# VH-VL binders against q8eqq3: the designs that were tried, part 28

Target 1, 246 residues: q8eqq3
Amino acid sequence: MKIHIMIAEDERLAREELMYLLQQENDIILCPSAENGDQLLNLYQEYNPNVIFLDIHMPGINGIEVAKKIRNEFEDKDIIIIFTTAYESYGVQAFEIQATDYLLKPFSEERFKIAMNRIRKTLSTKKVRKPKVDKLVVNLDEKMMVIDPNQIGFAAREGRTVKIHFISNEVIETKMNLKELEEKLSGFPFYRPHRSYLVNMDCIKEITPWFNGAYNLVIKDLAESTIPVSRTAAKGLFDALQGVHH
Below, E stands for the ipSAE of ESMFold2; O stands for the ipSAE of OpenDDE; V2 stands for 0.75 times the mean of E and O plus 0.25 times the DockQ between their complexes.

## First folded at step 20 (VH-VL; framework fv_lerdelimumab)

Design Z5 (at its last read DockQ between E and O 0.57; V2 from the best seeds 0.71)
Fold by OpenDDE, fold request of step 22:
Order: sequence, then C-alpha cells, then structure tokens
Structure Z5 (fold): chain C 246 residues (1-246), chain A 121 residues (1-121), chain B 109 residues (1-109)
Amino acid sequence: as target 1 above (246 residues)
Amino acid sequence: EVQLVESGGGVVQPGRSLRLSCAASGFTFSSYGMHWVRQAPGKGLEWVAVISYDGSDKYYADSVKGRFTISRDNSKNTLYLQMDSLRAEDTAVYYCAKDRYKTSWYGMDVWGQGTLVTVSS
Amino acid sequence: SSELTQDPAVSVALGQTVRITCQGDSLRNYYASWYQQKPGQAPVLVIYGENKRPSGIPDRFSGSSSGNTASLTITGAQAEDEADYYCNSRDSSGFHLWVFGGGTKLTVL
C-alpha cells in the first residue's frame, strides 16, 4: 500500500524540491499540493493523506495553526506531519501538534531520508500490538520489591545510588544504575533526558524551554518535580514522545 | 455552469501563425490552471501546454516547445494559444481544459468543444 | 517524456465488468485521471485522484492503482459506456508536464 503524501508549501522552488525528493521513493503517491493553509484544509478533506509536509510559514494561517485545525476539527490523530521550515526553533510547537519530524530548508537529502524512515516506522507501528505490561523487580537491601513501571515517575542518580520516584511521591533507593534500570524498562515509555535522570514519558505534564536549547520537564507527581533535558537529548525526547522509534 | 468555448481555428499554410482563444465562464478563472490539449484526426489526445492560475508558470510538450506560447488574460477570463511556425502535424482539434485545482494537479475537469486547426499547403 | 501505455481495444458484455489498465513510470508516484470520449464529442473526466468521481459520473466507474499501473473499472457495463478511454498523469521526466495514454476503445457487446 502506497503512502499518500500531501505538500503544503507557498514557495514554488521549495515545493518542487520536495516533490523531486519524494518522487524518488517507490512507496509513495503524491496528492495535490497546497499553497496556503486554507487550500490545505480543503485538499485534506478531499484526499485524507497519510502524511503532510507542512511549511510553517505560509500566507494566512501558519502551518502550526492549520495542523491544529486538522487535529482538532477533523479529529485526525493519525495524520503524520512533517514540518518544513527555515528556522530551528519550533521543537515545542512540533511536540504540541505531535509532529513526526521537521526538515530545514534547503532540504538535505540525508535528512529527508531520515524523515521518510520515520514516516515508515510510524506507519508500521500503528499496526503493531502494544506489548504486555510486565512488572519490574528491584533489589533493595535485604528484600526484593515488585514495582509497576507505570507507577514510576522518574529515576534519579543521587551520589552513588539511584532513587526511584513514584507518582505517589514515594521514593525508594536501589543499587541499580540508571542504565540497568533503563534496560529493564525497555518495554515501557522511559527516556533518558539527562545523564542523571530516567523519566517515564507518560508522566510528563509539561515541557518548558530552558537556556541554550535545553528544556525542563514537569512531572505529574504530587510534587510536580522538575527534570532537566539536555540539549543533546531534546530532539530524541520529542521524537520519542511523538512515537518515533529509533 | 462552468463553460469553455474555443475559437480561432481555421485553415493555414505551413510556416504561418494562428492564435486560439478560449473564453471561460461560470467559475473564478484566475484561480485555476488551464491546459491546451489537441487531438489529430483519428488519433488520441495529446497534451500541449499548461499555464498556472496567475500566468507565472508555463510548460509545454516537447512537440510544440519553442513554437507555441500559452497565455491568459484573467481580466477577460480568456486563455490563449499562440501557434507559430505551424506544421502539418499540428493539424488537430484543439481543446482548452480547466485544471481541477489551482496548483495544476490531477484532472482536467471541464473541457471545451474544441476548435479545428488545419495546416495544409 | 514519459509514456503511458494502455491496450488499444477491449470489449465487455453488457452488464459485465471490465478493467482498463494504464502503465507508466509516472504512475508510481502520481494519480491517474481517466477521460471518456465518445465520437464527435469532447473528453469527459470520469475518474481522478485514483478513485474519485466527478459529479454526474455513475458509481459503476471506479479507479485503482498498483505499482506503476492505474486502472479504470466499469462494474456493470452499459451500452452508453462504449467510448474511447484515456488515462492521464504527470510526466515522470518532468512533473510539470502531462501525458496521455494512447487510448482504449471499449466495445460493449
């Protein structure tokens, strides 16, 4: 089955460049393109594409707004959105609308290929059954504790030990390191936003921008704990939150 | 009702020029790409040229490139085809057709009845 | 320029189903449009966007695609469906260009 792709781009050259790249792929078919948000909305209704390459900076309503409309008004939660932009500062916005990726102009063939792979992975995972939830066994001093991973908000390295923080604000200490813990939680939505932290992505309440491309996470625990996201880990976090598997 | 009416066809000698017109009505002419398509007697359809909604982009089939010029006057709701250096093989019924979309994508949804151009010595 | 190929002629019995297929490189990435032309008349768009029908086109007309092919299917052919059918798409050698198939003459028996 071919992937139906629609382009929304007001710049003709950029649109053509993207068409050129897309036509080299064997598993896609191109829908009519839009030059602005209103046209996109109309064409979306008619063609219902799997993927939209969406320029953020179009005349009239911007790409973010039109994406929100597609999500909300058409109730399409499955549409894959790839932003096209000349600017790098749209990470949070991309997250808000569950964008799969973004491509900077002029388009890099390498980045385009990465985006295509993400698209394919996303489409394939929708067909995959969610894994069964397993329990985590953690060794404490003289006893073993059976933990529901879904009850974990985050884990943090404190000195030579790792503390597991539950959403209930209960804290336990383990001799396991964060890497070991991450491996044991491989079937659950955990991410390493920082070298000293492991966070349950389902427990993220808010993402706030910080300095130099870093972010802070607010956890849905009673304490509303704040966890740092390094600049290096930020992109990966957004990808993971949006269901992009690497 | 959307309507296209071609005119300007006739008999001309090889090497001569002819200008076709297509009068559009019943839709916002300036919002759609327009095409010329021709059909030689007893033959199939051949795409000739396309022009964008604002006239900024023009593309031609190789068979007519350099000889034919597509243009439009949106104030008059009229499409044109200037045919220069006409050849015998240009003999055909010429149709103007409306593109379904502004960006000239998939589908010529309305066609005129065509005008006959005969190039003969 | 790229080419679209289709059988020059096909026949179908009244009330039966017929499929007209168009093949070309452009059809790998672009939708086909289909046009019906009766003798002495201008072409009429019958299918676009793979399987979309313009207003006024009977639901017995449908479109499909696979690989580098597109097909027009008439389910329950009627006498009035006897006509020439042309496929059309973007040109793979230049996506600003358009190309028609050679046409298929459909005879309803």
Scores: ipSAE 0.872, ipTM 0.930, lowest interface PAE 0.4, mean pLDDT 90
Fold by ESMFold2, last read:
Structure Z5 (fold): chain C 246 residues (1-246), chain A 121 residues (1-121), chain B 109 residues (1-109)
Amino acid sequence: as target 1 above (246 residues)
Amino acid sequence: EVQLVESGGGVVQPGRSLRLSCAASGFTFSSYGMHWVRQAPGKGLEWVAVISYDGSDKYYADSVKGRFTISRDNSKNTLYLQMDSLRAEDTAVYYCAKDRYKTSWYGMDVWGQGTLVTVSS
Amino acid sequence: SSELTQDPAVSVALGQTVRITCQGDSLRNYYASWYQQKPGQAPVLVIYGENKRPSGIPDRFSGSSSGNTASLTITGAQAEDEADYYCNSRDSSGFHLWVFGGGTKLTVL
């Protein structure tokens, strides 16, 4: 994946130093650069970069105000903003610790590499899953039902049949087994916490400990239903909820 | 209508000078970077030079550096290329082109029709 | 010499899809732009910023890049697409210098 990076810096030499450092990296593409806040906002909207190196002290609306505008008015929570400044500023450092990062001028190669490592780490944690399909069609004995998978809380095997429990408390019966159902729901975040259950991970409200390393799940709006998590499935569940991969 | 019109091409002997002009109309000339690009007969495109919107920054291809000078007069909406110490390999159609951007220069979105420069004894 | 490498010629049947490629070290860090040139005419910008189309360029033109390769794709090629195509980007030896590829002649059959 290429990281799309934009520089907002009015001083040519500082801008060129950043460009030099960035073109040493194999995983980035440089967007057109901005020399003031208005130009930055126009280019940002045109190119939608992943990262902006943003000089606090530019002509027009200053860099902090530009960052607030991008975050609040354009509602872009994924954008990474690296402030650049010639001054050691305690206010800037406090802001950076809470929301963004900073890079002091003149730029050192070592500090630049640290910033790039933070950028890569941040981008790797912001990955999103996207479902492949929008609807599930389930065959009932006398009809077919079109289901929004996001409305499913869990499915359970009860005897020879599988019951699908909706977050509305409605329950339907299907002749599909849990394996077939899981396969048809592959684009959605479903997990097998137990051989007899399939749960919608987006609907998990509570996870409570149970005996010997097992757990119970409570589904949103289905508080009367508790779903067992076997000891052997527990690690996989927590890994999936936290995005950890092996 | 956005237009760029080159002029000043002609036949000239090696070692002599020639000045090209590019008249701009239909857009705010002083808001954009400008390029010269040339194309020898039967050959591909070769970038020659670029100048920033206000004329403060100028950059040249190695093949013309030290011999060619790009300039602009924003009050006359005109781009210039002063070509000194001309060589046979400078024979080409010369295009002026408007960049999409004031600075940073990421695409030549308007081109003139070109003016032919022939350097021949 | 040019740092951007293009195949000198490619053919496509009318209505079919064709991809024209451009390779160079600078494409790792810089967007490519693509220009169409018909005989006796000035070039026309068809793609900039990797995959952006200027106003008036048909939707059948698209761009992409990966690694140090940029591609121009024409989906559903038309007779009027027959032209020379040039990629353009920064020169790897300096970040204010530009280079064109050698050009690809597209023939529509």
Scores: ipSAE 0.641, ipTM 0.848, lowest interface PAE 1.5, mean pLDDT 84
ESMFold2, look of step 20: ipSAE 0.602; ipTM 0.832
ESMFold2 (binder alone), look of step 20: mean pLDDT 91; pTM 0.937
OpenDDE, look of step 20: ipSAE 0.867; ipTM 0.929
ESMFold2, fold request of step 22: ipSAE 0.573, 0.527, 0.586; ipTM 0.825, 0.808, 0.834
ESMFold2 (binder alone), fold request of step 22: mean pLDDT 91, 90, 91; pTM 0.934, 0.934, 0.936
OpenDDE, fold request of step 22: ipSAE 0.866, 0.862; ipTM 0.927, 0.925
ESMFold2, last read: ipSAE 0.509, 0.578; ipTM 0.807, 0.828
ESMFold2 (binder alone), last read: mean pLDDT 91, 90, 91; pTM 0.935, 0.934, 0.935
OpenDDE, last read: ipSAE 0.863, 0.869, 0.863; ipTM 0.924, 0.928, 0.927

## First folded at step 21 (VH-VL; framework fv_lerdelimumab)

Design ZA (at its last look DockQ between E and O 0.55; V2 from the best seeds 0.00; counts 0 for: pae E 3.0 > 2)
Fold by ESMFold2, look of step 21:
Structure ZA (fold): chain C 246 residues (1-246), chain A 121 residues (1-121), chain B 109 residues (1-109)
Amino acid sequence: as target 1 above (246 residues)
Amino acid sequence: EVQLVESGGGVVQPGRSLRLSCAASGFTFSSYGMHWVRQAPGKGLEWVAVISYDGSDKYYADSVKGRFTISRDNSKNTLYLQMDSLRAEDTAVYYCAKDRYKTSWYGMDVWGQGTLVTVSS
Amino acid sequence: SSELTQDPAVSVALGQTVRITCQGDSLRNYYASWYQQKPGQAPVLVIYGENKRPSGIPDRFSGSSSGNTASLTITGAQAEDEADYYCNSRDTSGFHLWVFGGGTKLTVL
């Protein structure tokens, strides 16, 4: 697997120093380089790099503004951004831009290797987000059922059993507990708003306040099923809903 | 219709000079990098030089560096190759080619039909 | 000394699949592009950026890479695909330099 890396740097010698350092790595491939912010945005959309080395002080649209556009307008939260600068970078953290690292110019091999290690660590822990239309096989006592996870509205523990509620209003019982079901649904946008519930975040229609900082959820096409959100789960739910954008 | 037309080829003696021209039409010439690529008779392609969209960056193959000069006149939509101190091994069909990009140089997506340069005594 | 090495000739039966390869150290870190040249004609870009196909190029042309090798694959070869094929990439002996492979003559039987 190769890491696709793009450089955005207007100064030729700095760009060439980065190219020299990067081409010594065996696990990367270099995209075409950008020399200004507009060129970077065009190339970024065409080549879809994993990593951008981004000069803060490019003429025109500066690197901070470009990073904000990628994060907010293109909604790419997975791309790794490494800022480069001729100045000490203590001010970069003040912009709240989710940069993975920074490199002070002129580039040192030691600092570059540290940045590469952080890139590799970040890539090994990030989930790959892409459209996945796939069927889930769920074990029941007597048979295996083939289920489209997108058709699940929520699951609830009711007494000794767990019931899976589909958007169609169909309900099935399973001997799996919610923890096992959540594990099988790994990679799909499910959330535990309460210890007795597991909800499909793509199916949430309404969120309303409840007593003591809790909330209630209404699932699309299941309006008579109100799902509690505990006080402690509320922040995680709102954070997860923002991270699901496409 | 995107088009590139080379001219200025001919027969010259070693040590002499030639200037090739490439007339561009059908696209915004000043938005793209431009290349020269040559092909000796019966041989493969050899990259010669590239120039950025505004002429500020120029790069050459080692085989021609110091002898050839790439340039452009964006007001005339014309690319040039000044070839000095010509050698027999410079004998080739010379193509101009449009890059996909201003300065990144990652694909020669439009080519001219070429002009023949013959260097012989 | 960055060089791109191609086999000088490859054959394929009409309608079958052929793979033309290109090897070089620069392909470890840089994309390849592929050019088709028919006798007496200028080259035509068929693949750029490793695996991207320009408009007007049939979808039977595809590109890929692994390690220091790039490949051009033609699925369902047609008589009109008979041509010389050149790979092109950066020359790592300097910055912003380019190199072509020696070319592969494809014969469609």
Scores: ipSAE 0.457, ipTM 0.778, lowest interface PAE 3.0, mean pLDDT 84
Fold by OpenDDE, look of step 21:
Structure ZA (fold): chain C 246 residues (1-246), chain A 121 residues (1-121), chain B 109 residues (1-109)
Amino acid sequence: as target 1 above (246 residues)
Amino acid sequence: EVQLVESGGGVVQPGRSLRLSCAASGFTFSSYGMHWVRQAPGKGLEWVAVISYDGSDKYYADSVKGRFTISRDNSKNTLYLQMDSLRAEDTAVYYCAKDRYKTSWYGMDVWGQGTLVTVSS
Amino acid sequence: SSELTQDPAVSVALGQTVRITCQGDSLRNYYASWYQQKPGQAPVLVIYGENKRPSGIPDRFSGSSSGNTASLTITGAQAEDEADYYCNSRDTSGFHLWVFGGGTKLTVL
């Protein structure tokens, strides 16, 4: 299968350079390119690429912000993001959004090839079940936090951010989306009762019926938080709670 | 309804000039790239030129480069093709086509009915 | 300049499936667009991207790609599908250039 790649770059020469380099690869197909963040978001929805080469410095919404939007709004796909920039100082920010790589302009062919290899490796590994991790590493603003998954009550999408709620009622904001978080927590009893929630099943205190086949979960946190269960997710939740694997 | 209507076609002698127009309606003309595509009688489609949404970028097929000029007036919702130094091989139905995107990427989603240009001595 | 090649003619029985293939170096890295042209009419976009249909195009039309090829598939060909079909893609000789295939005449039997 070909790797579908989209470029977001406001500088024509840089965009064309990248296109030229990408054309040398046999296993990629180029999606339409974007010249700014808004265009990227629109095109992303339409083409759903595997990879985005994203310039940090674009008119309007910068590349970092766009990347965050993509990560938070489009959870159904594991998008690979390669940041491109003329400035070295944005490496940390690239890391914060779990960018696969960081390319400086003007593009080095060698560096580009390295990036492509990383892309390919990433795509190949996504097909493999990640080993069970004992701890969860979460990217915060300028630091990484090591978290015991067992202390997480639930995670919730609030606006364009994901917040992790601990049993202690501590709340942290993460750069990960719920899908990413769920994947990282694959070895732990977490369930998606709703599109906007990820719940630790071990922290469910009570399940209460709601309207039209939906339910609410009461969490064993200090606040006794309430989490909605969609009608479509209800059966799966009960099965999961009972140890039924499909 | 999205519509493109070409005009300006006719019979001309070799070496002469002709200007085609394409009137656009039913969509925000200034938001899309536009193409010219031609088709010689009994032949296939040939891409001629493209212009970006704001007219800042223009590209041409080698066969017409240096002779044809694509332009647009967004205030009039009109696309133009100035054809100079016409040759017999330029004889074709000329279509204007709307690109799906601003910067002219894959997919001409709306076509006019075309206008016939005949270059003959 | 990049070239796209198509079979000049193909036939399909009514209700059957037919695949029209386009081949060219540009198709290695770029999507093909497909256009249907009936006699005396302007071309109509039927497929763009890998497998995207414009509004109004029947779902029996689909697109695919492999290697340096792109294909238009009509699953359950109808009589009205008889037409010329052209593939289109980027010309790799220069950015922002485009090229059409030679066209394929589809006959529905």
Scores: ipSAE 0.863, ipTM 0.924, lowest interface PAE 0.4, mean pLDDT 90
ESMFold2 (binder alone), look of step 21: mean pLDDT 90; pTM 0.935

Design ZB (at its last fold request DockQ between E and O 0.67; V2 from the best seeds 0.72)
Fold by ESMFold2, fold request of step 22:
Structure ZB (fold): chain C 246 residues (1-246), chain A 121 residues (1-121), chain B 109 residues (1-109)
Amino acid sequence: as target 1 above (246 residues)
Amino acid sequence: EVQLVESGGGVVQPGRSLRLSCAASGFTFSSYGMHWVRQAPGKGLEWVAVISYDGSDKYYADSVKGRFTISRDNSKNTLYLQMDSLRAEDTAVYYCAKDRYKTSWYGMDVWGQGTLVTVSS
Amino acid sequence: SSELTQDPAVSVALGQTVRITCQGDSLRNYYASWYQQKPGQAPVLVIYGENKRPSGIPDRFSGSSSGNTASLTITGAQAEDEADYYCNSRDSTGFHLWVFGGGTKLTVL
């Protein structure tokens, strides 16, 4: 299947550099290009691309705000956004709007190919994805409990059992182990920062360095809890948060 | 009603010049790219040139590059083709066409009826 | 340059389905557009952006692409569909250059 890609870039030479790089790929087709935010929003609605290469510094509404509009007003959570910029400092904002990658100008073939591979991986994963699990059902001693996964802050193995900690400070015990729980929550942004923990990444408030290349997490509304991030899990955590710019 | 009307065709000798005009009405002319396309008698379509909505970008087929100049006057809603150093193989019906888009042109959605240019001794 | 290749002629029985093809390297990465031309008339855009129909084009016209081939399909062909059909796309030698295929004469039997 061809990947439908749109470029939003006002600078002719930069636009043509991207077009040249993209036409070297056998599995993509180029939509009409946009030269400003308003054009992008109109063409996006007409062509419904899989991927947008989006210049942050276009005339009019800037690229960050256009991406927010696509995510929030059009509620398109599946669109892949690759920001293009001359500045390294935009990585945090790209993560906050769930961009897949960003690409520094002038474009390097090496970084472009990495971005394309991430695009392909992301699209393959979404195409084979089973229906999202909307609720989690957990057996308790005297009842079954229907849980909204968004209410879970983290789960931890405490002794012989796993305890689910809600952002409300409520705690329940489950018979599932962390691996089973992680599998049941595969449609939601959960991560294993440590062999004894499963964390809702949407609930991470703070990340603090710790000795030996480890880190600690603080969960929203559970400020007195600290969740360890092992040395071996740290890279994966930051990659999942899309903080790959160091 | 969106309309394009070509004019300026006629019979000329090889080596001479001719200027075609295309009058636009019924749409915001300055919002769209414009093309010239020609068709020799009994032959297929040949793309000739395109100009961006504001006139800043112009591109030509190799067969006419260096001899033809596309231009537009957005205040008069008019597209032009200046044809210099004409040769017998330039004999064709010349169409002007509106693109769907300002830039990154992907479809000529309105065409004129054409004007005949004959280059002969 | 004729970088877009079309068969010169194709026939279809009235009410049947026909596919007109266009092949070229640039179609790997760029959409095709399709134009219908009847004798003595200007061309009419029937498909753009691979598979989009302009307003007023019957839904029996559809477009698709695979690899470096674009296709125009007419399902339930009518006598009025008899015409020349041209594909159009970017030329592979540079940005912002366009090329037409050589055209396909459709005869409706």
Scores: ipSAE 0.609, ipTM 0.833, lowest interface PAE 1.7, mean pLDDT 84
Fold by OpenDDE, fold request of step 22:
Parts: structure tokens; sequence; C-alpha cells
Structure ZB (fold): chain C 246 residues (1-246), chain A 121 residues (1-121), chain B 109 residues (1-109)
């Protein structure tokens, strides 16, 4: 089945560039395009596309607001949203509306291809069953502990040991390093936001901007623990949170 | 009711010029792209030209490019086709058609009844 | 310009189903529109956006697409459906251009 794609872009040249790139793909159909948010909403109702390439900066309501409206008004549709923008600073906003990716203007063919692959992957995974939840066995000093990965908020390297922090605020110490732990948790939604941390993405309560493109995570544990996100890990985190698998 | 009425057709000699008009009513003319489509006697439909809602963009079929000019006056709700250097093969019924959408051209949802242009020596 | 091809003529028995197919490179990425034209009349849009019907078009008309093809299907053909049918789409050589198929004459038997 072909992917139905709609473009919302007020700049004609940008719109045409995107059309040019899209028409090179063999598995897509182009829906009518919109020049503003109101037009997009109307066309969305009529065509119900799988994917929207959405310019953030359109006349009237901005792309983020339009995306929110689409999500709120059409709850039954898992629309894939790719933001198009001239600016890089929309990572948090993209996360808020569960955008799959963003493309900077002028469009890079390479980045476009990456976005298309993410789109295809997202569409294919929606059909895939969630993996079965397994238990994690962690070696402590003289005993083994069986842990439900879903109960883990985050793990942190402290000195020569790794501490596993549970949502209950219980903490255990293991001789495993974070890499080993991450490997054992490969079937669960864990991410390395920092070299010293492994976080359960399902336990993220908030993401707050920090300096120099970094972020802080607030965890849903009793302590509302704060976990740093490095600048280099930020994009990957947003991708992972939005179901983009690398 | 959306209505399109073509006019200006007639008999002309090769090399001459003719200007067609299409009067639009029943919709916001300035919000839609407009097309010209022609049909030679006993033949199929041939797309001729399109103009954007504000007239900023114009595109033509290769067969008429350089000879025909599409234009519009939104204040008069009128579409035009200036046909220069007419040829015998330009003989056809010329239809004006409304594009379904403002910014994207995905179908001609309303057609006029057409006006006949005959180019003969 | 790109080309859309369709069979010049097809026939269908009254009450039966007929499919008219259009083929062209542009149909890989763009929807086809279908137009019905009866003798001495202007064309009428019957299908757009793959499978959308304008107001007033009977539900026996439907559209579909596959690969580089688009099809108009009439399920339960009526006598009044006898007409020429044209497919239309954007031109693959320039998406600002448009192209019609050669037309299909449908005879209802």
Amino acid sequence: as target 1 above (246 residues)
Amino acid sequence: EVQLVESGGGVVQPGRSLRLSCAASGFTFSSYGMHWVRQAPGKGLEWVAVISYDGSDKYYADSVKGRFTISRDNSKNTLYLQMDSLRAEDTAVYYCAKDRYKTSWYGMDVWGQGTLVTVSS
Amino acid sequence: SSELTQDPAVSVALGQTVRITCQGDSLRNYYASWYQQKPGQAPVLVIYGENKRPSGIPDRFSGSSSGNTASLTITGAQAEDEADYYCNSRDSTGFHLWVFGGGTKLTVL
C-alpha cells in the first residue's frame, strides 16, 4: 500500500522542492498541499493522509499549533508528522506533538531519505506486536536479584559501581556497568541520555531545556529525580521517544 | 451554483489571434486555480494551460507554449486565453475548468460548456 | 510531456461491473481524476483523489490505484453510463503540467 503524504508549506519553492524529492519515491502518493493551517485542517479531513510534512512557520496558526489540533481533533489516527523548518530549536516542541522527524530548509536529500526511512519504519512497526516483558537478573554481592525492568526509573554510575534506581525510590548497587545493563535491557525502552546514566523512557515525566542544547529529564519516581541529557544524546532521545528506531 | 461560461470563439485564419473569455460565478473566483482544456472535433481532451488563483503562476502544454497566454482578472471573475499564431491543429472546443483546490491542482470539478474555435484558410 | 494510456473502447452488460484502467508514470505518485463525457456535452468529474466522488455522482462509481495505474470501476452499469471516460493526472515530466488519457468509450450492452 502506498503512503499518502500531505504537504503544508506556505513557501512555494520549498513546497515544490519537497514535491520533487517525494516524487522520486516509488511508494508514496501526494495529497493536495496546504499553504496554511486552516487549509491543512480542511484537507486533512478530506484525505486523511498517513504523513504530513508540516512547516512550522506558516501564516496564521503555526505548524505546532496545527499539529496539536490534528492530534486532538483526530484521536483515532496515528498521523506521522515531519516538521519542516529553517530553525533547529524545535526539538522539544517536536516531542510534544510526537513528531517523527524534522527537516531543515533547504532540504538535504540525505536527510530527506533518512526521514523517509523513519516514516517507513514507523508504519511497519505499528503492525508489530510489542515484545514480551522479561525479567532482569542482576548480580549483587552474594545474591541475585530478579527485577522487573518496568520498575526501574534509571541507572547511574557512581564511582566504580552502578546504582539502579527504582520508581519506588529503592536503590540497589550492582557490579555491572551501564553498557552491560543496557544490553540486558535491550528489549525495554531504555536510553543513554548521558555517559553516566541509563533512563527508562516510560518513566520520563518532563523534559526541560538546559544550556547549549542540552536537556534535563524529570523522572516519575517519588523523588522526581533529575537526569542530564547531553547535547549529543538529545536528538536520539527525542527520536526514541517518538518511536524512531535506529 | 457554480457556473462557467466561455465566449470569444469563432472562425479565424491561420496566423491570426483570438482571445477567449470565461465568466465565472457562484464561487470565490480568486480562491481557485483555473484551467483551459480543448477538444478537437472527434478527438480526446487535451490540457492547454493552468493559472494559479492569484495569477502568479502559469503553465502551458508544449503544444501551445509560446503562442498562448493564460490570464485572469479576479475583479471581474473572468479567465482569459490569448491565442496567437493560430494553427489549423488549434481547431477545437475550448473549455474553461475550475480547479478543485486553491493551492493544489487535483481535479477540475466544474467545466463550462465550451466555445468553438475554428482555424481555417 | 508524459503520457497516460487507456483502452480506447470497452463494453459492459447492463448491471455488470466494468473497470477502466489508466496507466502512466505520473500515476505512481499522483492521484488520477476521471471525467465522463457524453456526446455533445462538457466533461463531468466523476472521481478524484483516488476514490472520492463529487456530489451528485452515483456510488456505483469508484476509483482505485496500484503501481503506476489508476482505475475507474462502475459496479452495476446503467444505460446512462454509456459515455467517454478520460483519466487525468499531473505530468511526470513537470508536476505543474497536466495530462489526459486518450479516453475510453464505454458501451453498455
Scores: ipSAE 0.871, ipTM 0.930, lowest interface PAE 0.4, mean pLDDT 90
ESMFold2, look of step 21: ipSAE 0.512; ipTM 0.810
ESMFold2 (binder alone), look of step 21: mean pLDDT 90; pTM 0.934
OpenDDE, look of step 21: ipSAE 0.865; ipTM 0.927
ESMFold2, fold request of step 22: ipSAE 0.344, 0.527; ipTM 0.712, 0.812
ESMFold2 (binder alone), fold request of step 22: mean pLDDT 91, 91, 91; pTM 0.937, 0.936, 0.936
OpenDDE, fold request of step 22: ipSAE 0.866, 0.861; ipTM 0.927, 0.922

